# VH-VL binders against q9nrl2r1430to1533, part 267

Target 1, 104 residues: q9nrl2r1430to1533
Amino acid sequence: GGVHELSAFEQLVVELVRHDDSWPFLKLVSKIQVPDYYDIIKKPIALNIIREKVNKCEYKLASEFIDDIELMFSNCFEYNPRNTSEAKAGTRLQAFFHIQAQKL
Key: E = the ipSAE of ESMFold2; O = the ipSAE of OpenDDE; V2 = 0.75 times the mean of E and O plus 0.25 times the DockQ between their complexes.

## First folded at step 14 (VH-VL; framework fv_nezutatug)

Design a55 (at its last fold request DockQ between E and O 0.84; V2 from the best seeds 0.74)
Fold by OpenDDE, fold request of step 15:
Structure a55 (fold): chain C 104 residues (1-104), chain A 121 residues (1-121), chain B 107 residues (1-107)
Amino acid sequence: as target 1 above (104 residues)
Amino acid sequence: QVQLQESGPGLVKPSQTLSLTCTVSGGSIDYGYSWHWIRQHPGKGLEWIGSIYYSGRTDYNPSLKSLVTISADTSKNQFSLKLSSVTAADTAVYYCAKGPYTSDHYYMDVWGQGTTVTVSS
Amino acid sequence: DIQMTQSPSSVSASVGDRVTITCKASQSISSYVAWYQQKPGKAPEPLIYAASYLYSGVPSRFSGSGSGTDFTLTISSLQPEDFATYYCQQANSFPLTFGQGTKLEIK
């Protein structure tokens, strides 16, 4: 195996991670910092987890990949009121994702 | 790819309760997203009825709120609509739909084929 | 509630024509507008979200523009399959509301 281009999923994850509004999504929410998070969010997910799944080729369909990303955003908006920095960042990042996902 | 299918009685008597179910395939209703009911009276436009989210939270059209209940059964991957005390004005094609979960800005990107409900004695 | 006033209510056009449909919101709704296409006996199909972004699979002859209160759906060159009823929808606030529709008919 030599140098090769990233897959479409890998490329999109890289772009999401590098986005200025990715900070709420890079890793799972800390239970120490947010004690009630996991009482509300039952299917936690983050970009590092999604990236790992991509690396392990766990996504066979684009819809599966999209579902995980949308779950990530759903969790954000379920937990964070719309006027929070997290929700605002999520709104912008989701918009970016929706555009990029059209290429999948 | 997610698909939605409405089901329920096509005929309901006045004052009774209209009950419809949306069966979701190709995806789980408790895996994010927002789920919606919309109706269309014959020859008319579209009216949003209400929404349910993967958490079980609901939003309703205020014009129908007192009469509408939306619920979800994750074990069957279905969500349902109940509309009480129906009249002829509730005769319509009823659609269920899916959209992304957003910061209170909702679009419907996948629709069921719709089911016709006629209110008649 | 936010009212969406769609115009015209109906329009007759020919294949190859450029067609513009307008939707006016009763108050500013930023860019939170969707457009749907509905053919007789069928469910609405999404065309555009966030005022100007096409859903996957939507032909490039469709475009959306606008912000604030004035929004436009444009079909640059009508094809036979484009004759249908079109609806705008605001997604800015609850309750979600739709325009009354524009029926695009063959001239």
Scores: ipSAE 0.896, ipTM 0.948, lowest interface PAE 0.5, mean pLDDT 96
Fold by ESMFold2, look of step 14:
Structure a55 (fold): chain C 104 residues (1-104), chain A 121 residues (1-121), chain B 107 residues (1-107)
Amino acid sequence: as target 1 above (104 residues)
Amino acid sequence: QVQLQESGPGLVKPSQTLSLTCTVSGGSIDYGYSWHWIRQHPGKGLEWIGSIYYSGRTDYNPSLKSLVTISADTSKNQFSLKLSSVTAADTAVYYCAKGPYTSDHYYMDVWGQGTTVTVSS
Amino acid sequence: DIQMTQSPSSVSASVGDRVTITCKASQSISSYVAWYQQKPGKAPEPLIYAASYLYSGVPSRFSGSGSGTDFTLTISSLQPEDFATYYCQQANSFPLTFGQGTKLEIK
């Protein structure tokens, strides 16, 4: 809701995008490059989609915004083995997000 | 805001199967989180029993692994604990809990109220 | 299994006191420690994650520190609502394990 909360969601998404570990999360995973991804991940989401939802005022509660960000990380951990670059980046970015989300 | 509530029988006889259900409200169990069962023995600390994740994967405490099953029913927004062949040592307060899904680092940020289970003849 | 050795088991203190509770892991767990407060007849409540980060709404008189094997929870000025049992939890590896608790009582 409100203009202050919407700007906080936008600011947080900007900080996530600027983080060095955002690279697995910027856009949806390519089905051509990763053919089995959408067989495993049923609710795909990425930072560009979340940012668009913020711009369209689709989040009514902070919890809805947080849920989408957490889903993004959870998909990464579900698809990628623990020792992969993607999972390690996700772990670091999620930790950063948990600190920043307390501002909401 | 997510809330969790345990339910099930408070008295179980030895050798029976303990069955508990955690009902989740204010959120969905298949929405990118981890779900846990923890118990607290009388006058002692807390013991992690196991977890189920939004995807349906599970992890169990090795000390209980052959005796424990955790399952989810997404249509009812519930997850459940079954512990077979109980003894007096299984007398405890049983909690369900929620936390972030991670690669392997789990904190419990929401807890249910707890339900007391007594194993007695 | 990683054993979490929590001490003291009990502490008696007065309102306004500084209280420190310690937790020692049997192996290095980096900073993957959480702390919980449990009041009588109630469920545990989360206080701290990742050794030192307070959950939103937790009073600033609570703080956590440590890395590796030695961790502390500190209450800088004890308030009447802080009398409870406190638990640490390692989150580094399965099985997840808890300390045995520290009961904080009114002196």
Scores: ipSAE 0.540, ipTM 0.878, lowest interface PAE 1.8, mean pLDDT 91
ESMFold2 (binder alone), look of step 14: mean pLDDT 91; pTM 0.944
OpenDDE, look of step 14: ipSAE 0.859; ipTM 0.941
ESMFold2, fold request of step 15: ipSAE 0.525, 0.468, 0.509; ipTM 0.879, 0.870, 0.875
ESMFold2 (binder alone), fold request of step 15: mean pLDDT 92, 92, 92; pTM 0.945, 0.944, 0.945
OpenDDE, fold request of step 15: ipSAE 0.895, 0.894; ipTM 0.948, 0.948

Design a56 (at its last look DockQ between E and O 0.06; V2 from the best seeds 0.00; counts 0 for: pae O 11.6 > 2, placed apart)
Fold by ESMFold2, look of step 14:
Structure a56 (fold): chain C 104 residues (1-104), chain A 121 residues (1-121), chain B 107 residues (1-107)
Amino acid sequence: as target 1 above (104 residues)
Amino acid sequence: QVQLQESGPGLVKPSQTLSLTCTVSGGSIDYGYSWHWIRQHPGKGLEWIGSIYYSGRTDYNPSLKSLVTISADTSKNQFSLKLSSVTAADTAVYYCARGPYVSDKYYMDVWGQGTTVTVSS
Amino acid sequence: DIQMTQSPSSVSASVGDRVTITCKASQSISSYVAWYQQKPGKAPEPLIYAASYLYSGVPSRFSGSGSGTDFTLTISSLQPEDFATYYCQQANSFPLTFGQGTKLEIK
């Protein structure tokens, strides 16, 4: 990366956060409120965390950034049945992400 | 403000198990942070012992992994270290520390005050 | 295991001096290094993460730089309260490892 790649990562994260279907992904699922989530999901991640990692320059390659975003969706589909509001939101947001990621 | 405080015996006999507890206040251990044990030898500097994550997964220094157990008690907001079969080489100041909110880069951003443990007959 | 080698082991300097401490990693660790200050009888305090980013409240006379294997901590104008031992730490991979420390003594 470089400052131009980090700006692109920030812009993409902002677009994801602004999307109406971002609500399941804004922050980590609470272990207290959903105790079994972390028994099932081994590598939790959320948009606020990804944005913080961009701000701290923790992504050195675009593939690392893309991998975290895809992990976020994979976790959603693993934990949530396909007919849930969470899984449907994940499907729509992932499609939006794929379109926006072509700009990277 | 999050604070960490170590507690446990200051003197331990050789071959015993060292047990330490870190009490977290001003924040919760079940939030997305990582929790670490580090010790400091007077002549050897700082050594990472191991970590427990908000998920309950643990990682240990390979040099200690058969001797170390780290666990958490969410109801008491504590995490603990057990180090078995101690020798004089385990004499150190023991620190607990917090890693950053859900990151795979572990910078220790909050430290306890440390507790001195002496292993002596 | 990634070895972190600090130099010098100690440095003696006067108030107002510029002080540079180096840390070398045995393998590339990108920018994944932290620096800590430890005063006698106290716990380490975080100064810098990701090679060059200061934690909130850290005086601007502290700065960090480097990438790959070579990293520096610089104090641009030494103050009496900067008497301490300084440690680098790699955050790239397990086991997490620290440098051996640099003791900064004010003349």
Scores: ipSAE 0.013, ipTM 0.702, lowest interface PAE 7.6, mean pLDDT 89
Fold by OpenDDE, look of step 14:
Parts: structure tokens; sequence; C-alpha cells
Structure a56 (fold): chain C 104 residues (1-104), chain A 121 residues (1-121), chain B 107 residues (1-107)
């Protein structure tokens, strides 16, 4: 359709997705690849899910949006050891997010 | 496919240091897992001794902490247990085991066959 | 330390019986409980983790349940190979601790 002006949440999600360290977070973890993931992580979430929620205007407050992003990182750090590529990527991406979130 | 095997002297004299090594095959001890030592005194239950992680961090049973050292050698795909100043109370079957790293909660999903260590003069 | 108390310490049963072993934690440990089977002269083998999840290869006659402080291991129909000692373990806090064991003997 026409040109759509992104909200602050949409813009931030775009920036997160485009980040080099977004690869662990783009979509939900595969149960086939990680069979025990959903036995441990009870509130799975990923950037594509968050994007969808943003597009559906499900976030009424910035705090709600931030909570989901923080949950995404929390899940990563809960499942992955600190020195894993996933955890390292998450650490950097979270730092980036915290900086960008100040603009919300 | 991952297998663990304990090795070391089966007899140790009192006051000496018990030294055991766990050799891991079929997988790497780098990270993604936790590595544990557990022992079982004859006719008794299981006692957790300590654990080592990919970072080199260790956790020890407080009842044994002052006497226990666990280390890892990634180049040899091994991790080791040293228990100093042993007594007859340290006579046991010693197991090494692997567990997943999950939210800092640790189960043991792969065990070695165990090695008997007797403390005797 | 978190104490894990199993009940009973021993139980005699026959093939085909339903057997239930309980484990009580001295404090709440959520669902962070594992169950192991140990046969004489052998290393423990994992059965269940996170209170109710079976490890791959474990027969479906085994099941686990519970949360908080009370946990159960159930064998729906005892088989000859099931006679062994069973241990619960809490994985909630350090130091990791095991129950004292339950010896399941043939009647």
Amino acid sequence: as target 1 above (104 residues)
Amino acid sequence: QVQLQESGPGLVKPSQTLSLTCTVSGGSIDYGYSWHWIRQHPGKGLEWIGSIYYSGRTDYNPSLKSLVTISADTSKNQFSLKLSSVTAADTAVYYCARGPYVSDKYYMDVWGQGTTVTVSS
Amino acid sequence: DIQMTQSPSSVSASVGDRVTITCKASQSISSYVAWYQQKPGKAPEPLIYAASYLYSGVPSRFSGSGSGTDFTLTISSLQPEDFATYYCQQANSFPLTFGQGTKLEIK
C-alpha cells in the first residue's frame, strides 16, 4: 500500500532486527534443534513475535514493550551459558537496546 | 554417544590426596554443559562433591569445600578431582557426570561407570 | 541445605504392580527435581528431570509429578528390570542434594 510511518516501537524493532547480533532472536527456538528448550523456557518470545505485537498495536505502554524485549534477553541468558555465541550476542544486543530504549 | 570414564588410584592412604580424572569421549567439555563429581559410600546414598563449568568456575559441596579442587583440561577433554587429607570416610565409588546448563539448575544426564577408591593404611 | 526425604526407604512389589515413591523437599524447589535408577554395581541412570520429563529412552511406564515440596515417581506396571534403588535429586539450589534412596525389591 502506501508509505507507513513507523512508530517508535516499530523503528526500534527494525533496528534490533538489523543489528548484527540479532540472529539468536529473530524467531522462536526450534524444538527440533533444541528439544528441551520449551521444557525450561515457559515464556518464549522472539523479535518476530514482538514485531507482530507492535503491528497489532498490542503495546499501550513503553514499559510493556520493554518488558517483552527484556524477557527475550532473559530467556537467552537463562538457557545459554555466558560464553556462548548466543549469550554474547544477547549481551551486546541488550546493551544496544538499553541505549535505544532511552528514546522511548 | 557421549561417554565418561573415571580413572585414578583405587587405593589411597589416610592423609594423602585422592586424585581422579574423568575422560570425556564422544563430545567436548567446552561449554553447553556442566561437569560434576558425585560419590557413594558403600551401602549409602549419593553425595554431590562439586561441579565445574566452561568458564572454569567451580561449585563445591560446603561439607568438602576446603578439601576439594576440581579442574578441567579442555585440550585433553578431561576434568579432575582432588580431595586432600582423606580419611576412611572418603572411601566410596566416585562418579563423574555430565549435566546440561539450564538456568543454573543441574541434573546429571550422563554418568561414568564409577571408580572405587578405598582409603586404607 | 535442602534435604530430600524419600518414602519409603524400601518397598517390595511384584511384576505388574503399580509403585509410587515419594520425595519431600525441606523447602520449596519449584519443579527442579530429577529421578535416577541405580542397579547394584552400576552407576545411576537418569529417569526424569524437571519433576515430570522423561529422558529419552526411558519407558513410558515411568512418570514423575509434583511441585514445591512434594514429588512422586510412579511405575505404572512394574517390570523385572525395574527392581533397583531409586534416588530423587533437587537441582534448585547448591549444594545439590539427593534423597536417601528407595530400594525396590521383588516380593
Scores: ipSAE 0.000, ipTM 0.663, lowest interface PAE 11.6, mean pLDDT 91
ESMFold2 (binder alone), look of step 14: mean pLDDT 92; pTM 0.948

Design a6 (at its last look DockQ between E and O 0.85; V2 from the best seeds 0.73)
Fold by OpenDDE, look of step 14:
Structure a6 (fold): chain C 104 residues (1-104), chain A 121 residues (1-121), chain B 107 residues (1-107)
Amino acid sequence: as target 1 above (104 residues)
Amino acid sequence: QVQLQESGPGLVKPSQTLSLTCTVSGGSIDAGYTWHWIRQHPGKGLEWIGSIYYSGRTDYNPSLKSLVTISADTSKNQFSLKLSSVTAADTAVYYCARGPYTSDHYYMDVWGQGTTVTVSS
Amino acid sequence: DIQMTQSPSSVSASVGDRVTITCKASQSISSYVAWYQQKPGKAPEPLIYSASYLYSGVPSRFSGSGSGTDFTLTISSLQPEDFATYYCQQANSFPLTFGQGTKLEIK
């Protein structure tokens, strides 16, 4: 049910945030620190935003929650070359997410 | 859940352009995935044609690159394939598919049902 | 391009049998291999990604293993619905390439 799904989403977000490779994803990218980020990334998202959406029960389906998480990773890989620390962290975190998402 | 549906003419004359469209439902094509075209010649295996990312960037199979164009229309939630100068060798079932956007590692985890295209005069 | 050499091309087996399909990459591709199942007249269905991880809904009798160049798909106890053609795919680099397929037929 909806309550069960909410709990599952919340738990997964907690696990993602606690992961060692979550640091690029915890908050939205700073426009001051990365001036061109929002010229390239049109749908910015981060774990704190996703967590807020979970808390507000905005996800009716697991697919909607998964889509936002995948968007978050896609943004990372779109902006960051594959050899960057951000992309490497994202790769590992995404792999972790894919495993955990199967439990939803 | 997301669903993909191929559409287009099932018959194309040699030297003409094959045009197919993949309509996505239950999800947005600009929502952070990679979108693929794959084909399968009768009785044969699978051949990757190309991919388009949610950003609009494309990658093509080098064997077909000069003849292939993949595009996306976010307003229609569709992405398309154009293959020019077709021959009998392009007769195949054509599939569109979706996969995660990764750091250059790509799987297809959702497929359309496929559409048959026959090249014949 | 990375070639995926799949073997055998065909195999006949009975319900309850253990079936093993192998895929060899022409160069190391880490663990970036997927396996698909295709039934006649149908689109391929994903089974495994990253060499050993089952997609949701895939029966536990399916398993994948391997790294580097040698990969294996195993069906521990064949069921009637498992007769199909199976394909491996390397996801390591472009162009994406598939094995030539293994047709699993009823003995």
Scores: ipSAE 0.774, ipTM 0.922, lowest interface PAE 0.7, mean pLDDT 95
Fold by ESMFold2, look of step 14:
Structure a6 (fold): chain C 104 residues (1-104), chain A 121 residues (1-121), chain B 107 residues (1-107)
Amino acid sequence: as target 1 above (104 residues)
Amino acid sequence: QVQLQESGPGLVKPSQTLSLTCTVSGGSIDAGYTWHWIRQHPGKGLEWIGSIYYSGRTDYNPSLKSLVTISADTSKNQFSLKLSSVTAADTAVYYCARGPYTSDHYYMDVWGQGTTVTVSS
Amino acid sequence: DIQMTQSPSSVSASVGDRVTITCKASQSISSYVAWYQQKPGKAPEPLIYSASYLYSGVPSRFSGSGSGTDFTLTISSLQPEDFATYYCQQANSFPLTFGQGTKLEIK
């Protein structure tokens, strides 16, 4: 029965996770399934990690949260060619994020 | 709040190499952004010189490609521009800027204050 | 290279006027246009990205529109702080290119 208000960061992460194009970003890329990923991407991150950091109050500034989300997209674009399903999903989800982040 | 500040010589002689540094504060150049150099010629519009990605990749204006090097020093939180064989045509205000890394379009959402460079004997 | 042609090169206007600045790309750039405001002695400041989206903190009197090759920046009711030079930028492909600028002057 208790009720609580979600933080602005948590609300935004929830909206990102619910978005149809979140599928490449939910969890860290598997080293086993994608062996070269961690040779190319030096600072991996994913929505489940960002959500955990929000839940643990690890972001002191909105800019820190925004930087983690932007890093997530940048990793996608750095690793995946433009015409892939992953890059296209990233493009659409990033555009959604840029609109929602203006409300922070 | 991220801030960018250009530094370097204000006067450079023809044929020398122009060297400028952009210092980033309130954020990291390792953050997943794209970092740009842009210049503004006297009485003219803005010209994109080139960019360096958080990964270290670079893209240069083809008109300057053989003359330009952009590099980053993560330990100093800086990125730099070198432009070789300068002429009077390189006299300009030089800006560094930042923008989101995207798959197919680039905007500059933070700019430095600019530094004036004069190329003259 | 994609050429961005702004018009007019300058405009004189009074506080309260509606001002429209146009930018034409030499080929289609979808909606990948940004607009910047530059005051004398200052760096450019971002106003609009993706043709029509305002950056946070930009007054709502600024608006952008267009797609393909033809783009506009509109100031619905000119304020004293809006007297500046305005630049469009195509963000579609390298090399990134800017319009020549439009100087907005007080009458």
Scores: ipSAE 0.595, ipTM 0.886, lowest interface PAE 1.7, mean pLDDT 91
ESMFold2 (binder alone), look of step 14: mean pLDDT 91; pTM 0.944

Design a7 (at its last look DockQ between E and O 0.28; V2 from the best seeds 0.00; counts 0 for: pae O 8.0 > 2)
Fold by ESMFold2-Fast, scan of step 17:
Structure a7 (fold): chain C 104 residues (1-104), chain A 121 residues (1-121), chain B 107 residues (1-107)
Amino acid sequence: as target 1 above (104 residues)
Amino acid sequence: QVQLQESGPGLVKPSQTLSLTCTVSGGSIDYGYTWHWIRQHPGKGLEWIGSIYYSGRTDYNPSLKSLVTISADTSKNQFSLKLSSVTAADTAVYYCARGPYTSDHYYMDVWGQGTTVTVSS
Amino acid sequence: DIQMTQSPSSVSASVGDRVTITCKASQSISSYVAWYQQKPGKAPEPLIYSASYLYSGVPSRFSGSGSGTDFTLTISSLQPEDFATYYCQQANSFPLTFGQGTKLEIK
């Protein structure tokens, strides 16, 4: 996309990063701390990677940006049991994302 | 508008495997949803069988866990139920349904019309 | 498993009546209950989610309330098309469980 689209993506990523429920998503999961994560999750991603992609203008379409955010949530819900703090944070942050994305 | 349609054999013999498929139209099996199987025994209430998420993650009713397999083919927009070692007690109307994927609540907002399965010799 | 118990099991009513159906969970489920309407030979139709929110297209005469263990579905002015069986469902935890149903019959 255009400068207008990239500015909107950057604003949304900043809002997600600052959200109280962003803590499970800020950085890639540690292979040392969670050894089976990468056996289960085929396409790992986190907010720091998405933010870097926005800053490097790697998203050509808004749909590509949205797909990466949705992939991040999908990975959370696939790996983490539903009653965990991680999954609950993911559910709330995803709802926040959907509301903010409507304003685009 | 999203629609779900069940298909499979109406009659299955005891000890065999029941196989049902749900075809999704007007939408995709993707990140936002879980896909459920529910059944209703003649003259009785509703029993949740299990669900599958886009990634292939499944949740099963513990009463059926050893007998049930749910799988998805996202390229065909289909998900399927296999129930092994059936008995007359598995005679029911089988429904597929869709609900939002969340960590703390599990609703079903779209349902198929149901397909009747009779288990008899 | 969370047991959902509906009362009454059946109720006879006339068009224009206010009808109340209750549902009790064996343990706290916050507000995570849904209500369904089922007519003979048809699939359940969702009416309410999260105790009180109506699905799109559901008439405003339907309302839901409650939290914790005690939930209520109310039809404020019964219409002929409302005669059906109603089910509650707890949406809190697996396995998902339904009430036994309440059959609403014409008097």
Scores: ipSAE 0.013, ipTM 0.679, lowest interface PAE 7.7, mean pLDDT 88
Fold by OpenDDE, fold request of step 15:
Structure a7 (fold): chain C 104 residues (1-104), chain A 121 residues (1-121), chain B 107 residues (1-107)
Amino acid sequence: as target 1 above (104 residues)
Amino acid sequence: QVQLQESGPGLVKPSQTLSLTCTVSGGSIDYGYTWHWIRQHPGKGLEWIGSIYYSGRTDYNPSLKSLVTISADTSKNQFSLKLSSVTAADTAVYYCARGPYTSDHYYMDVWGQGTTVTVSS
Amino acid sequence: DIQMTQSPSSVSASVGDRVTITCKASQSISSYVAWYQQKPGKAPEPLIYSASYLYSGVPSRFSGSGSGTDFTLTISSLQPEDFATYYCQQANSFPLTFGQGTKLEIK
């Protein structure tokens, strides 16, 4: 089941990346552009990192994969007020993810 | 997969402080998510007590806020509930739970088994 | 606070029956409603989130619908293991609040 799960993870990451609301999550937040980000967010993560982990078969359980995705969203909502474009995009993308994650 | 387990004294005297701990396994409490305390008085429904985010920020039920403190110990992978000045009305099964961190909407998708706390002289 | 009112408080039904439980919010909460199942002596278990989406592993005989203030949990064909108490929860705003519960008993 592990190979099948990895394929499912890869597919879901592709879907997340291709989503219109993925733009805040494609790569790590720039410290130059957001100087205080890493003072607040202690465990940064992004879809490119998650994709790399998938490609390297680092996820053995669906829960591990889900945890990284949820961390990514958690970071977004921890840092960004809900009225920001990032938070709004995150809200929509997370909703999409939650639906897709039920299929894992 | 994550598992949650409540622990603490099952009997508390009136006016004392109720202290409970939720031990988390299979996941880290500082790795995203929101962590919740919920209680259920005998024969009654569910009441949200408060939450602590993976960052340590807290939100409390306003009806209990002045009496409630939720904290986290990442070194033990635990988060705790303290409820001061308890009365018989605080007799309940207490649950800890986990849910996704969202912009403003909260579900509890993983629950502990619950622990019974009785307030009695 | 947002009040969630479930109807009925209790219902008796037989295996195979279609059962409908309603939850009414005191104000609009969009689709941010969850449903939980609780059996005696056990913790609540999540069934539905966002009004209509099933958690993984939840049988397809369970379904949720509604938006705004009126929400429904439906069991299309009741099974023996479905006799329990069900709770709705609004996830729209703090404080999080639950319905008073609906006890589904065997007729």
Scores: ipSAE 0.917, ipTM 0.954, lowest interface PAE 0.5, mean pLDDT 96
Fold by ESMFold2, fold request of step 15:
Structure a7 (fold): chain C 104 residues (1-104), chain A 121 residues (1-121), chain B 107 residues (1-107)
Amino acid sequence: as target 1 above (104 residues)
Amino acid sequence: QVQLQESGPGLVKPSQTLSLTCTVSGGSIDYGYTWHWIRQHPGKGLEWIGSIYYSGRTDYNPSLKSLVTISADTSKNQFSLKLSSVTAADTAVYYCARGPYTSDHYYMDVWGQGTTVTVSS
Amino acid sequence: DIQMTQSPSSVSASVGDRVTITCKASQSISSYVAWYQQKPGKAPEPLIYSASYLYSGVPSRFSGSGSGTDFTLTISSLQPEDFATYYCQQANSFPLTFGQGTKLEIK
C-alpha cells in the first residue's frame, strides 16, 4: 500500500473505533474472563491490532485490510449467539463498515 | 481480488452423486466470510443450496438437507458440493459464491462464473 | 420459507427510459434485500444490498428503496449494457430465497 491507501485505512479504523458499537472489538478477548474463547476462535484479531498493522504498513492490498476487519466480525458471530449484546453490536458496526469500505 | 471458479463433470446420470468443487484465489476460505452454493434451473430463478462458514460449520436448504453435503479443503483453498440421488430436477447451472459472515443477513458479494450440470440417462 | 414475488416478469424498454422493478416479500424482512444483475451466459452480479446501498462500481443510475415487504429497483436512464435479467434476494432468514426474475429487453 501507498500513502493514499495507508491514510484511507487509518481513517477507516479511526471511524470504527469511534463508533458506539466498537466496544466488543477494541482489544482481544480476555482468556481469563472468557475461558473458552480461544478454543473456538483460532485467528483472534481486534481493532487495536489492526490499527498497529496499519501503522506498521503491514497491509499491501486493500483486500488484506478488509479481510482482517471481516475476520474480526466473523469471529464475533462465530462465538456469540445472535441475541447477545456483542452480536448485535457487531451487526451494526459491520453495516457501518460495509458503507465506509466503499471508499477504499 | 478474490475469485471463485467452479469445476466438475457437466453430465451426471440419475441416482448418481453430483460432485462440484469451488477453487478460491485471492483470499483464504478459513479467514472469515461465509461460502455458498446456489443453482439456477433452466428458465427459472435462483435457489440457495447451502453454505459453509470459515470455521467449517454448514447450513443447508431444508428441501435438500438429507441429500446435500458441503465441505472444505483448507490446504487446497477449496470448498465442495455433493448432492446425492440426483434426478432431472437437479439439472441447473451451479454457482459458488462468497458473502460477509453476518448474524442473519447474507448477501453474496462475489460469484463464480458457474458450471452447467445436466442430469440425463 | 419467505417467498419473493417480482413484477413485472418482463419489461420491453428503450435506451434512456426509466425502468422500475418491484419485489414483494411474503412477510416482513425489514430492509434485508439484495438485487443482482445477470447478463446472458454470465453469473449474477451484485448491485444493491440492504435495500438501498449500491456496491462499489455500480453506476449511480441504479437505485433501490423499500422496507418491510415492498422493494423497488430503479434504473433512471437505461443504457445498452443494462439489458439483462434482474433478481431480488431476501437475506432475512434461511433458506435464502430469490425472486423469479425480471427480464429487461430492448424494444
Scores: ipSAE 0.677, ipTM 0.906, lowest interface PAE 1.2, mean pLDDT 92
ESMFold2, look of step 14: ipSAE 0.567; ipTM 0.887
ESMFold2 (binder alone), look of step 14: mean pLDDT 91; pTM 0.940
OpenDDE, look of step 14: ipSAE 0.811; ipTM 0.929
ESMFold2, fold request of step 15: ipSAE 0.603, 0.491; ipTM 0.894, 0.873
ESMFold2 (binder alone), fold request of step 15: mean pLDDT 91, 91, 91; pTM 0.940, 0.941, 0.939
OpenDDE, fold request of step 15: ipSAE 0.906, 0.916; ipTM 0.951, 0.954
ESMFold2, look of step 18: ipSAE 0.576; ipTM 0.879
ESMFold2 (binder alone), look of step 18: mean pLDDT 91; pTM 0.942
OpenDDE, look of step 18: ipSAE 0.014; ipTM 0.662

